# Ledger of designs, part 15: miniprotein binders against q89ai5

Target 1, 221 residues: q89ai5
Amino acid sequence: MLKTILAFDTSMSVCSISLLHKNRKYNIQKECRNNHTLYLLPMIHEILKKNHVSLNEINIIATSKGPGSFSGVRIALAVAQGISLGLNLPHVISLSTILIMAEQVWNNHKISKVLAIITVNKTSVYWIQYSRNFHGLWIKKSKAIILNLSKALEKILSLKKQWALVGNGWDKFPKNILKKIFITNITFPNSKYIISLISANSIYQKKEVLHKIIPIYLNER
Below, E stands for the ipSAE of ESMFold2; O stands for the ipSAE of OpenDDE; V2 stands for 0.75 times the mean of E and O plus 0.25 times the DockQ between their complexes.

## First folded at step 7 (miniprotein)

Design q6
Fold by ESMFold2-Fast, scan of step 7:
Structure q6 (fold): chain B 221 residues (1-221), chain A 109 residues (1-109)
Amino acid sequence: as target 1 above (221 residues)
Amino acid sequence: SDELQRLADRVEELKQKIEQLLQRIAKGTDPEILDEIRQLLQLIRDLLQELQRLGSPDLTTLSSEVEILAALIEALAWALRAQGDPEVERLAEEIERLAEEIERLQKRS
């Protein structure tokens, strides 16, 4: 790739940052829970410095837009805004955290059907299904919905094909009930798969003005 | 409490002001913008002083909003530093120092 991409995510409990430079990918991740600001900016400086890349060499800023925590999603977008404005890069790439995790499933397991279950509270989960086509595009196979555990259980039992499960909601259900599901242990997005998505299909290369990016929250506020 | 709500309102006001300044910095910096940034620095210092007087339970109540504010302050410093102007860089260093103070306060909660 001719372009240098800085990608990051703070939408959940882990902060991750990735750099694509001269066709080489670099990645750093840290568990940061409620301290995203403390970790994200130092990690950006670290990845740039260790790889001998100056801020001015960055061509594209990419970040997640959720679903995730209210503060985590907004922190990533705020940092993306500050860097993009400073570099005179008026548009950024923003991708769903679900698609980032789904692309990790494809890269690691070559499974094209992904179910995301993410904990919202003690009794509710966020539910969405995607299928990847041969062009690398992830197509919605269900609406995004918040379900109580009983209804989520009913939906799991009704699944007619094998799905790979991402998100931290997997531990809400008995293992016996998950026999039709491949549990991936992918429970948070990793920014390196933002770069993978961008490389997989031109649709993921679309840039937006920052104020037009609509963040997706797990209904925390 | 009434005081806690007033602090929450001030945090929100500062977040809005920083977002507005970020939009304007996109078009370049001028003496007017630099003066507004200096005024914002004073407002941030005043807020930090009041936040430092809060006990742990009240700080915990404001924690997510203060974290977002800290991120916006850091974003402002990044935007200013990238301009490459030595005068603006001095201002960015001051803003970054204040963001670090807010982050340290956040650790207390």
Scores: ipSAE 0.105, ipTM 0.539, lowest interface PAE 5.4, mean pLDDT 80

Design q7
Fold by ESMFold2-Fast, scan of step 7:
Formats: structure tokens, C-alpha cells, sequence
Structure q7 (fold): chain B 221 residues (1-221), chain A 109 residues (1-109)
């Protein structure tokens, strides 16, 4: 039995909140656009109230730390810090947005090789590759880099194994070029997969001191 | 503009005051913390009022900074209330109004 976990994400256009309590998982999500602040705390209150869990019963706070929008990533971290400090919880769990989407690929499709391509601007994308091992650990298979479209194209053409693609960058490339890649419908993270990651491997249970959490931003240049 | 720079400086000052508050709470809550939170909420309200008077296209960044700070304070106040602090209830009403005002400012409607 895991402890009571409150997880949430606001790194992209969707706000999602998940609650693990007594081995039961609850999840709500809402398309928030730029209104993350207005919706996040009410949604946390809603998930707690509907499931008869008091804020004081939360043992672990978990959130994404990006990559994502500048304000969205910071709002989730700010709320996590505020709740944790007010509840006298000294540490929070912060996980990569990419790993959250990758775990969704594993949960839905049982594919262990995930390529994330996320739009940075009209001519560049964020690129990173992960592979999941038998123990549920996602191992980085490329450096996280920002590539212009021509360099990203060359890297796609050189891929030798079937990869699942996450992120909104899929639409930057011709269909024929994506032939070796499984295009998913996963373009934003869902907080329920934060709980999945925490359950899958103890490495994802490592807590950080609030002020030492470093956000990862998509470089908007 | 000089006015925009002045607002940016005030947002940075607010951020530093909030950081100091967080450091104090980490060492243990004292009765002055609720008064300090109230003062910070008033500073946020004052900044929002000034932002609403300006018509600058560069307001988006400052609005986002204030939004993040307001969210942190709201979350903190809510968590302190859950610990049984009776004076937090009035602060939550003010925080809610500030967040709604921030949203309207970003929409410019």
C-alpha cells in the first residue's frame, strides 16, 4: 500500500489532478489554456471533496517540472510548494513531463521506446528519447536537445527501431518520414501517470527540497 | 517604458518578500505570518490595479509573474487553514478575488 499521493500537472494546455488514497486512484482533467491558476486549486479541492479525503491526509505531493510552458510549469511548482510548506511536508516529488507521457505510452500500448518531439517555435523542436527497462526505469537514449527541423528530419530518418512518438511536434514532418514511428495521441501529460511512475520504480519516489527544484522550459527564443 | 520597469521592480520585490516568508515558515509558524500574508496580498492587489491602468502590450509577462505568486500564496493559505488556523478564512476570499482579477487582466476584458 502506497501512502496518500496528490499529483498534478499544468505544464501544457491541460490541468490534470490525480489522487492515490488507500490503493484507489482518482483523476480529473480540464482544458485550461492560460487559466491554470484559476482552475488548479478548485480542481484539487474538488478531487479531495468528492473522494472524502482531507488535505491533512496527504503524505506526498508530486508534480511535473517540465519541459513545458514557462508559466504553466511554474504554477504547478508554486502550488506544490505552497501546499507542502503549509502541511509541513519538507519535500516534493518532481518528474519530467516527458517521462509522464512516456509512462502513458507504456500503460496504453506496452511500447518501451519513446521519442518526444515538442514544438519550440516555427523552425525548431525539442527532442529526447527514452527506453523503459524491465524494472520500470526510463533510461535516456539521447541528450535533450533543441533541433532545427532539418536536423530533426535527419535524425528521424536514421532511426532503426520502432519508436512511439509523443508531443505536439509530430505535425512538423511529412507522413512518409514518420513511417518507422508509431504516432500516439499523447501531446500533453496526464497526472495519473505520475502516480504510475512512482508505483513502477523507487527512483521516482525521490523527494527534493522545495527550493532546489529546477524547472525545465521549452526555449521560446 | 519607465513605468513598466517600475512595475517589474515591484514584482521582483514582492517575489523576494514571499521568498523570505517561505524561509520563515520552514523554520516554524508564528503569529506574525498571517499578518505578513495579508500584507503580501495587498501588494498583489496594488500591482494588479496598476497593471489594469496600463495599456502596454508587454503586460503579459508581469501578469504571469503575479499570477504565479498569487497561486503560491493561495495554496499556502489553504494548507495553513487545513492545519486549523482560524484567521485564514478571510484571506482565502481575498486570494480568490485576486486570481479572478488576474485572469480578467490577461484577457483584457
Amino acid sequence: as target 1 above (221 residues)
Amino acid sequence: SDELQRLADRVEELKQKIEQLLQRIAKGTDPEILDEIRQLLQLIADLLQELQRLGSPDLTTLSSEVEILAALIEALAWALRAQGDPEVERLLELIYRLLEAIERLQKRS
Scores: ipSAE 0.428, ipTM 0.745, lowest interface PAE 1.9, mean pLDDT 79

Design q8 (at its last look DockQ between E and O 0.64; V2 from the best seeds 0.00; counts 0 for: pae E 4.2 > 1.5)
Fold by OpenDDE base, look of step 8:
Formats: sequence, structure tokens, C-alpha cells
Structure q8 (fold): chain B 221 residues (1-221), chain A 109 residues (1-109)
Amino acid sequence: as target 1 above (221 residues)
Amino acid sequence: SDELQRLADRVEELKQKIEQLLQRIAKGTDPEILDEIRQLLQLIRDLLQELQRLGSPDLTTLSSEVEILAALIEALAWALRAQGDPEVERLMEEIYRLFEEIYRLAKRS
């Protein structure tokens, strides 16, 4: 039986909703800034309605678990839980926002080395590195750390290989330094790549009970 | 403040109650569940009234949790819709109204 997957993300400034139904993929997204709650469920309704899919046809709910804004990550998880429970789907798939962005890098550029730099505050960025292996799995190559801008700059300069940059933190660095990294302009996770990950590898199909999902926040609020 | 903490606790309690109701709704709606939803809605109304009396600084402190509560309220409406129970239609309308009010409040500060 063909899976109907509803995937969405609100971890960054963008609400991204994707639907897989009868092997067709649909995606809508909107810049929401800080108004994710206003747009998320209406956009889910829109994508379902537009494609003539009923809510009860959904058999997989998937979202991110961060890293992202405190409210954005929690809203996505809360809505995922609510919809899943209402559909008698006790489990949700939750993926790292970095994996979702990394998968986009692979699809768009076929680059297997991804550096994520995400703004935490005016002076600090979140830093993590992933590499895609031969089996299509994204392997963490560094621990997630928060760096000040100077330390982040030093680390960029010390990179020995070309990395594709994702996240919104790139604009905090001098343009000249950006020549050492491939700027992808991927600043948020597109939910269509949640579906891509789930479809590509069983490891990403792990369903979790919501209370066991450990969210990753970039800030406390 | 003690009041702010009390309100924070109430917001958390309501979130938990909604989550519990969502789990029960997954097993099917019945008159008892509907009554519990009505009671929950009253608790949300009461909370809303208290939150509306808060000053901007206190509301700012709670805003993120209140926004999450709003999302859960809306999720409850969706869960009820997913069950296809016509008896819940009126409740859904009320749920959506409360969602909007709670959301607006969360964004006021």
C-alpha cells in the first residue's frame, strides 16, 4: 500500500508543508517569521484540500525536532502529536533540521559534506558538520556546539575540505571567507526532504512516541 | 511572581489535559469524552480571562507557552475532525474561537 506522508517544519522562520500521496509529492511554504501557529494548520489544510487528500488518508506524520527556535520546534511537535493521535497514529517521525537541510544539499548539489551554521543570537552561532556515506546516511562529523563569531570564523578558516554551508548564520561572516565554503543558500529545512529521507532509508523511518522525542532548541524562548 | 508561576502551571496543566484527551479521542469519541472536552473548554476560557489581565512583561514571559497551548487547542479540533463525529462540530467551532483568542493573546506582547 502506498504511503501517504504529511511532513512539515516550523523550526526556522518558514512554515514548510509537504505531502506524499500516490507517489506524488506536493510542497507549500511560507515565510512566517514568528507566526508559525497562525499558518501551520491552515497550510496543512490547504495542501490536503488542493490535492484532494482527506486527513484520514494520512498514515505517516513527520516533522523536525530541531535544532530551531524554542517555540517553532515545540509547535511542530505539538501539532504532529495532535494530528497523529487524532488519526490513531501513536508515533511520529522526527528528524534533525540539519539532516533535512543536508539532504537538500545532496539533492541539489550532490555534495556529501555539509556544515550547518545557524544564528543563535547576535554574537553566537550553532555549528555542526555532517557527511553523507555511501549508503546515503548522514553521519555526524562533529559535536554540536555554540560558538562566538570569532571562533566560528577560525573554524571556517581551518576547514581542509570544501563544505556546503547551510543555515542562516553565513551573513555574519565576511564575504571573502565564504569563498572557502560552498554557500547553498539553504537557510531553512524544506519538508519535502523529510519525505526524501524517509523514502530513501529505513533508518529515517523510525517512529517515535512524542514524549521520547528530545527536541533541540537554539534558545530558551 | 506567585501569580505568574500559578498561571504558568495552569498553562502546563491544560497542555497535559489536551494531550490526554487526544489519546482518548484516538480510541473513539463518546459522550463522556465530549463532556470532558466541554469542561476543558471552560478551563481554557477561565485561563484566557486571567491571561488577559496580565501586564505586558508578565504576558511576554508566558507567551511561548501560551502559543504552544494554542497549537494544542487547534490540534484538538483537528483530532475531533479526524474522527468524523458530527456531534463534535459545534465543539470544534468553539475550540477554534478559543484557539484564535489564545493565539492573539500570545502575540500581543
Scores: ipSAE 0.240, ipTM 0.627, lowest interface PAE 2.0, mean pLDDT 87
Fold by ESMFold2, look of step 8:
Structure q8 (fold): chain B 221 residues (1-221), chain A 109 residues (1-109)
Amino acid sequence: as target 1 above (221 residues)
Amino acid sequence: SDELQRLADRVEELKQKIEQLLQRIAKGTDPEILDEIRQLLQLIRDLLQELQRLGSPDLTTLSSEVEILAALIEALAWALRAQGDPEVERLMEEIYRLFEEIYRLAKRS
């Protein structure tokens, strides 16, 4: 049977919805900043209506679990729970915001080493490193940590390898750090790369009961 | 603080009620669904009345839970629109109207 996948992300400032239906992919995005509630459900309605897909045709619901804003991550998970309960789909796929951006790097640039730097506040950033192996799996190469700007700069300058940067935190550092990293301009996730991860590798198809998903928050708790 | 805890408990009760309604919608025809939606409406009225009695309480600690509740109300409305029952539609419109006021009061903090 053909899979119909509804995927979405509201973890950061841009909300995105993607639909895989009859082997065709659809994607919409809107800047939502701190107004995630205003955009998510209308955007889901829009993508389904424009493509003539009813809610009951959805086989798989997938969303991000963060890192991201506390309200944005919780809103995505709540909507996933509401839709999944209404459709009797007690499991969803949840993926890290970082994996979604990393897969975009791989898709666009074929770079397998990704550094995520995401703004937490004016004085600190979230830091994590991933590397893609030959099997297409993203493996953590650092612990997720929150660093003040001066410590983050020291860590960037000490990097021994070329890394591709994702996230919105790079603008806090001098441009000459570009010699150590490739800035990709991927500053927020796009949900179409949720579909890419799910479609390409069975490890990313692991479904979880929603109340056992552990969200990853940057701020607001 | 006791009043803030009671508000938090009401918000949690509403979230659980909506989760139960979504489950029952998934199971198909349910003759009690209208009564459950009426109960939800009354719980939302009670929450609004409590917020109004308290004046302008500091709701900063509840802001994220109110956003989650808003998302659940939206998800419920999404699921129910296909039901095609005018009374369900009317009740959800009233739920929306009352919750917009709750949301406005919670977000001004």
Scores: ipSAE 0.152, ipTM 0.454, lowest interface PAE 4.2, mean pLDDT 81
Fold by ESMFold2-Fast, scan of step 7:
Structure q8 (fold): chain B 221 residues (1-221), chain A 109 residues (1-109)
Amino acid sequence: as target 1 above (221 residues)
Amino acid sequence: SDELQRLADRVEELKQKIEQLLQRIAKGTDPEILDEIRQLLQLIRDLLQELQRLGSPDLTTLSSEVEILAALIEALAWALRAQGDPEVERLMEEIYRLFEEIYRLAKRS
């Protein structure tokens, strides 16, 4: 039985908050674009109030650490730090946005091989591959790298197994080139799947002090 | 410019003051912490107003930094209130009023 978990993500254009309380899961999300700071705390207040959970009942705070926008990743970490210190909680859980999207693929489609392609700029994408084992652990199958579109195209054409694609980078390639891969339309993380990861394997329950968390950024400011 | 450098220096000073506050809270809370939160929120408001008056696109990064620091302090104040300290309750209305002003300023950036 998991304790009460508050999870949230602001690493992309969507702000999402999830609450696990007494084995019940709640979730809200909104497109926040560049104004995550204006919406994150009100949305956390909303999910707690609507579900009759007080802030001091929270046992675990979980958030994403990127990859994502510079400000988006940092707002989630800042809010996690503030809440955890004020509640006298020692540590937080931080998970990759890629793993959050990958777990959504597993929950929705039962596909264990996930390729993430995320737009960095007009000519380059972020590329990483993961495979899920029987124990619910996601194993890196490639280095996380930034690729020019031409190099990314070559790598797509060389894929030999069934891969599910997450991230917004699918937009950078002709549809005929993407015929070999399953396009999921999962282009941003949903905090609901942070809770799913935590439930799937104890390794995702590891807590860290906030200043030791290494954020992953797609772009300089 | 010299003005941009001075603003960057002030934001960095704000970051250091907040880090010191967080270290103190980790060791234990007392009524003086709430007064420090109020002072930091006033500094945040003053900085954000100054950034808004200058209105340059080059200031967007500094404005975002200040907004993130404000969100940290707001989250902290909210969590401290949840602990049920009577001293916290007494100052929360003033603290929330400062956040409302910060919110209005941030919406314009």
Scores: ipSAE 0.735, ipTM 0.873, lowest interface PAE 0.6, mean pLDDT 84
ESMFold2 (binder alone), look of step 8: mean pLDDT 78; pTM 0.764

Design q9
Fold by ESMFold2-Fast, scan of step 7:
Structure q9 (fold): chain B 221 residues (1-221), chain A 109 residues (1-109)
Amino acid sequence: as target 1 above (221 residues)
Amino acid sequence: SDELQRLADRVEELKQKIEQLLQRIAKGTDPEIADEIRQLLQLIRDLLQELQRLGSPDLTTLSSEVEILAALIEALAWALAAQGDPEVERLLEEIYRLLEEIERLQKRS
């Protein structure tokens, strides 16, 4: 593809920026934790400058919409809004952080069944299951729900097939209980897999006006 | 408290002013935009000085509003960077310094 895509994510503890330009992919990733606002703009500037791409060459802006931290999800969307307004690009691509991590599983391991468990608080986790079809589409195999640890444990024990686990919720359970689950160590999204999703299926190329994007927060405020 | 409500109201006013500026930037070149941004940055500095005097419990109460304000300031920085105006480049340095001050404030909450 010849379109120039700027993709980024700040929904978790890691800030990541990816650039697709003239069929070449570039990626920068840094531990940002509570400093997403300080790191995101300099990182975008860095990736553009080092690769000799000007802001006005960007055709598509893509970002995550959560689930993630309240501030992290909001920062990515706010930056996407600022860039889109400055470049007169009224529509952006917004993708689930779960799908971004799931596509990393597919790219790295060729596993099509992904379970996401993400910590909400000391006693609760976010739970969702996806399966990837041959056309690159990720289909929900469970409702997105917040579960107490005891209910999540019951669901883990009842799993009938091998699932690849993404998210940081794996450490809430005894390791012997997780033996039938493939623990991927993918605990945060990487923006380069936003570009992978966009390339995998046209459904992920759907653009939306920013004020119509519904963010997903792990902790509701 | 009444003081916390007053500060919350001022955060909300600044969020609205930044959103209005973002909309104006989207509509194209405005010769007066740089001066309005300078005035906005001064209002942000004034608010941050008042927030800086708050203790950690009160800062915690306003933490979500401050997070959203920081995100909008960052959005403004990116909209300005896209303009390619040398005067705007100077304003970006000031915006980054304000974001650093907000980060320090958030660490206290």
Scores: ipSAE 0.036, ipTM 0.436, lowest interface PAE 5.4, mean pLDDT 80

## First folded at step 8 (miniprotein)

Design v1 (at its last look DockQ between E and O 0.87; V2 from the best seeds 0.84)
Fold by ESMFold2, look of step 8:
Structure v1 (fold): chain B 221 residues (1-221), chain A 84 residues (1-84)
Amino acid sequence: as target 1 above (221 residues)
Amino acid sequence: SDELQRLADRVEELKQKIEQLLQRIAKGTDPEIQDEIRQLAQLIRDLLQELQRLGSPDLTTLLSEVEILKVLIQALQWALRAQS
């Protein structure tokens, strides 16, 4: 009675595909920037073929819903829609890009406080904070907001507790003044942590109808 | 631009046809659906060829939209074949 989960993300510059099958986890990823449509389906074919899994054996489709690039988020959702309908799986699991990166922090460092800073443009960043509770649930500790660099720096300096940083926006700040945050070098989501989230708490197993998923966008492409 | 609006209308018509197809598949599938998918795939190829030929920066959003529809249809075709 093992779950077979196909998870993927194209919300940022990296395409990542993960497969859980018979309690074994597989992952492939590739830098694809603006070429997500060229790589996503072939990479899904690749991971299934290499592990001798037929597409119709998949029980659960899981993707990210953003934040991320306009096209990149929509590509993952479109592929999830096509596969799920063709397999008679009317619902999918969709998870925030931020939660996926946060779970990697927990997996690698056992740190439960995550600050996401993601570049929007040369002068502004997307900001959100999460804390993981004992039951493995990530809880928002701030609103999701876009801040100019000056206001973001002000918020960093006002933090009372040490936070682990994810996202690609931290290079906008001098490293010598970032001592209130731990820079994790986790700058993009890896889809294997979609599977980790699903395993960590049943709330992340909630399935949604695809047309009710509201993507979160950062940039126009 | 009239050309941009004409292409946008064709993309919208394509989206509507695909949405109707997806609703029918959600209610049940049959071999007739495969012919319709092939017809939509051809329309997608024709639109992509025209958008790429024109190559205008004003068309990049429409090109992205059609590319997304392409991967949706490819994924659907693959999954239907695997299920059958």
Scores: ipSAE 0.781, ipTM 0.905, lowest interface PAE 0.4, mean pLDDT 85
Fold by OpenDDE base, look of step 8:
Structure v1 (fold): chain B 221 residues (1-221), chain A 84 residues (1-84)
Amino acid sequence: as target 1 above (221 residues)
Amino acid sequence: SDELQRLADRVEELKQKIEQLLQRIAKGTDPEIQDEIRQLAQLIRDLLQELQRLGSPDLTTLLSEVEILKVLIQALQWALRAQS
């Protein structure tokens, strides 16, 4: 049986909603800033209506678990909880925002080494590295750390190999950073790559009980 | 402030009620669940109205918490209706 997947993310400034139905993928997105609660459900309704899919046809709910904004990550998880519970789908797929962005790098650029730098505050960034193996799995190559801008710059300059950069933190660095890393301009997770990950490898199809999902926040409220 | 604490307590109570409801739904739906959801939705509306009326920067966190609860309940209501 063909699965109908609803995937969405609000972990950054963008509401991204994707639908897989009858092997066709659909995606809509909107810059929401801090108003994700106003747009997420209407956008889900829109993508379903536009493609003549009823809410009860959904077999899989998928979202990110962060890293992201405190409110943004929680909004997506809250909606996932509400929809899944109402549809009697006790399990949700939750993926790292970094994996979602890394998958986009692979799709767009065929680069297997991804560095994520995400702004935490005015002076600090989140840092993590992933590498895609020959099986298509993204393997963490470093522990997630928070760095000040100076240390982050030092680490960038010390990179021995070229990495594709994702996240919104790169604009805080001098322009010469372009010589050391490939700037992808991927600043947020696009939910269509949640579906891509799920479809590509069974490891990303792991369903979790919602209350057991541990969200990752870049900041506190 | 005393007011902030009062509102924080109300938000926490609301969270607890919602959690209890969600646990009940996970065990199975009953006819009373819809009424309880409607009641919670009303409590959310009332609390949002109060928080918005006060308009204090100190209430921003609480406001955001209640907004998340609102979308949770809305999503749940929508999904339950889709199954009926």
Scores: ipSAE 0.868, ipTM 0.940, lowest interface PAE 0.4, mean pLDDT 92
ESMFold2 (binder alone), look of step 8: mean pLDDT 81; pTM 0.764

Design v2 (at its last look DockQ between E and O 0.88; V2 from the best seeds 0.85)
Fold by OpenDDE base, look of step 8:
Structure v2 (fold): chain B 221 residues (1-221), chain A 85 residues (1-85)
Amino acid sequence: as target 1 above (221 residues)
Amino acid sequence: SDELQRLADRVEELKQKIEQLLQRIAKGKLSPEIQDEIRQLAQLIRDLLQELQRLGSPDLTTLLSEVEILKVLIQALQWALRAQS
């Protein structure tokens, strides 16, 4: 039986909702800034209604677990919890926002090396590297770290191979230095790539009990 | 402030009630009583949001955000339960 997947992300400034139904993929997104709670459920309703899918037809709920904003990550997880419990779905799929963005890099550019730089505050960035293997799995090549801008710059300059850059932290660096990295302009996770990851590899189909999902926040409230 | 603490305590109590409800639902204990409890929690959320918004203090921004997350959780749950009915 073809699975119906509802995937969404609010970890950054964008509400992104995707639906897989009868092997067709749909996606809608909106810049929500800090108002994700106002838009997420209406947008889920919209994508279901537009495609004539009932909420009870959903077999899989999928979202990100961060890294992202404190509120943004929690909003997506809260909605995933509410829908999954109401539909008697015992598990949800949660993926790293970095994996979602990395999958977009692969889709758009066929680059297997992804560097994520995400703004944490005025002086610091989140840094992590992934590499796609021949099986389509994204392997972590570095531990996630928070760096000041100076250290981040030094690390960029020390990169020996071309990396595709994702995240919103790139604007903090001089443009001339950014020539050493491929700027993808992918600044947020698009939920359609959640579906892509799930569909491509069984490893990303790991269902988790929602209360066991450990969210990753870029900022503390 | 004493008011901030009072509101924080109410938010925490609300979180605990919701968590207990969600655990009961997860155990398959759906009953008409559960639906009534959800409606009551939704009302408590509305009341608390109204109070937080009325006060309009920057110090309440975190609490407001917490209650908004609880609101969307309960709304999502209610929507899904209705879809099963």
Scores: ipSAE 0.868, ipTM 0.940, lowest interface PAE 0.4, mean pLDDT 91
Fold by ESMFold2, look of step 8:
Structure v2 (fold): chain B 221 residues (1-221), chain A 85 residues (1-85)
Amino acid sequence: as target 1 above (221 residues)
Amino acid sequence: SDELQRLADRVEELKQKIEQLLQRIAKGKLSPEIQDEIRQLAQLIRDLLQELQRLGSPDLTTLLSEVEILKVLIQALQWALRAQS
């Protein structure tokens, strides 16, 4: 009955795999850029073999559903689909990339207000704000929206509260004008915090049928 | 352009075959016939990848990416099935 969780993310340039087995937590990550198909399965093989866990011992598969790169999000979902069907695990946990980074902020700094800014292209960023409640649940505090850099800057300057910034889009703004922002070094998700989310609140343990999971992409393609 | 369309049609046909197979597996209909279908689909994927890589045109990059996603799906499925046997 003890949970053995395989979690992974390939939504951005860094691929990460995490394994929870017998209350022990393992993590590996690698810079994959746009080569996610080359690295994801070998990395899963590596973490299982190194820790002496057989694939058939996994009873929970968890992955990110985005936002992220078009190919990267689809690769993670494809691997989750293949493994889950082969193991007769028809339901998986899928979590937002933003929540994974936000939980890292909570883990590292105990900050409950997170602003995510993620690069979409040369002139625009993805924007969303979340706040963590007393039960460990992340609640949206803004719409998810794509903003040009000028409008994003105006929105930053209008902030009335302190926010921790995650994502890779924050380097497009001068740091000295961000007085209400704590700039973190969390620019990509790490699957370690998928396991942290699952532990933080039972709502994140909800399993879904794979074909009903709707991916979230950074752009409309 | 006509070659691109023919390759795109082959990729779409492959996607449809894989989708139908996965739905049958999800309904619990795993059988030796399904295992044969998985092997046939894996071969079709290899054939398409070899052709797309041999042609090497930048116009084919999207199709190559699509087939590589199907490859990793089937590889993951095959690995998981072997782990259960």
Scores: ipSAE 0.803, ipTM 0.918, lowest interface PAE 0.4, mean pLDDT 86
ESMFold2 (binder alone), look of step 8: mean pLDDT 81; pTM 0.771
ESMFold2, look of step 9: ipSAE 0.801; ipTM 0.915
ESMFold2 (binder alone), look of step 9: mean pLDDT 82; pTM 0.778
OpenDDE base, look of step 9: ipSAE 0.867; ipTM 0.940

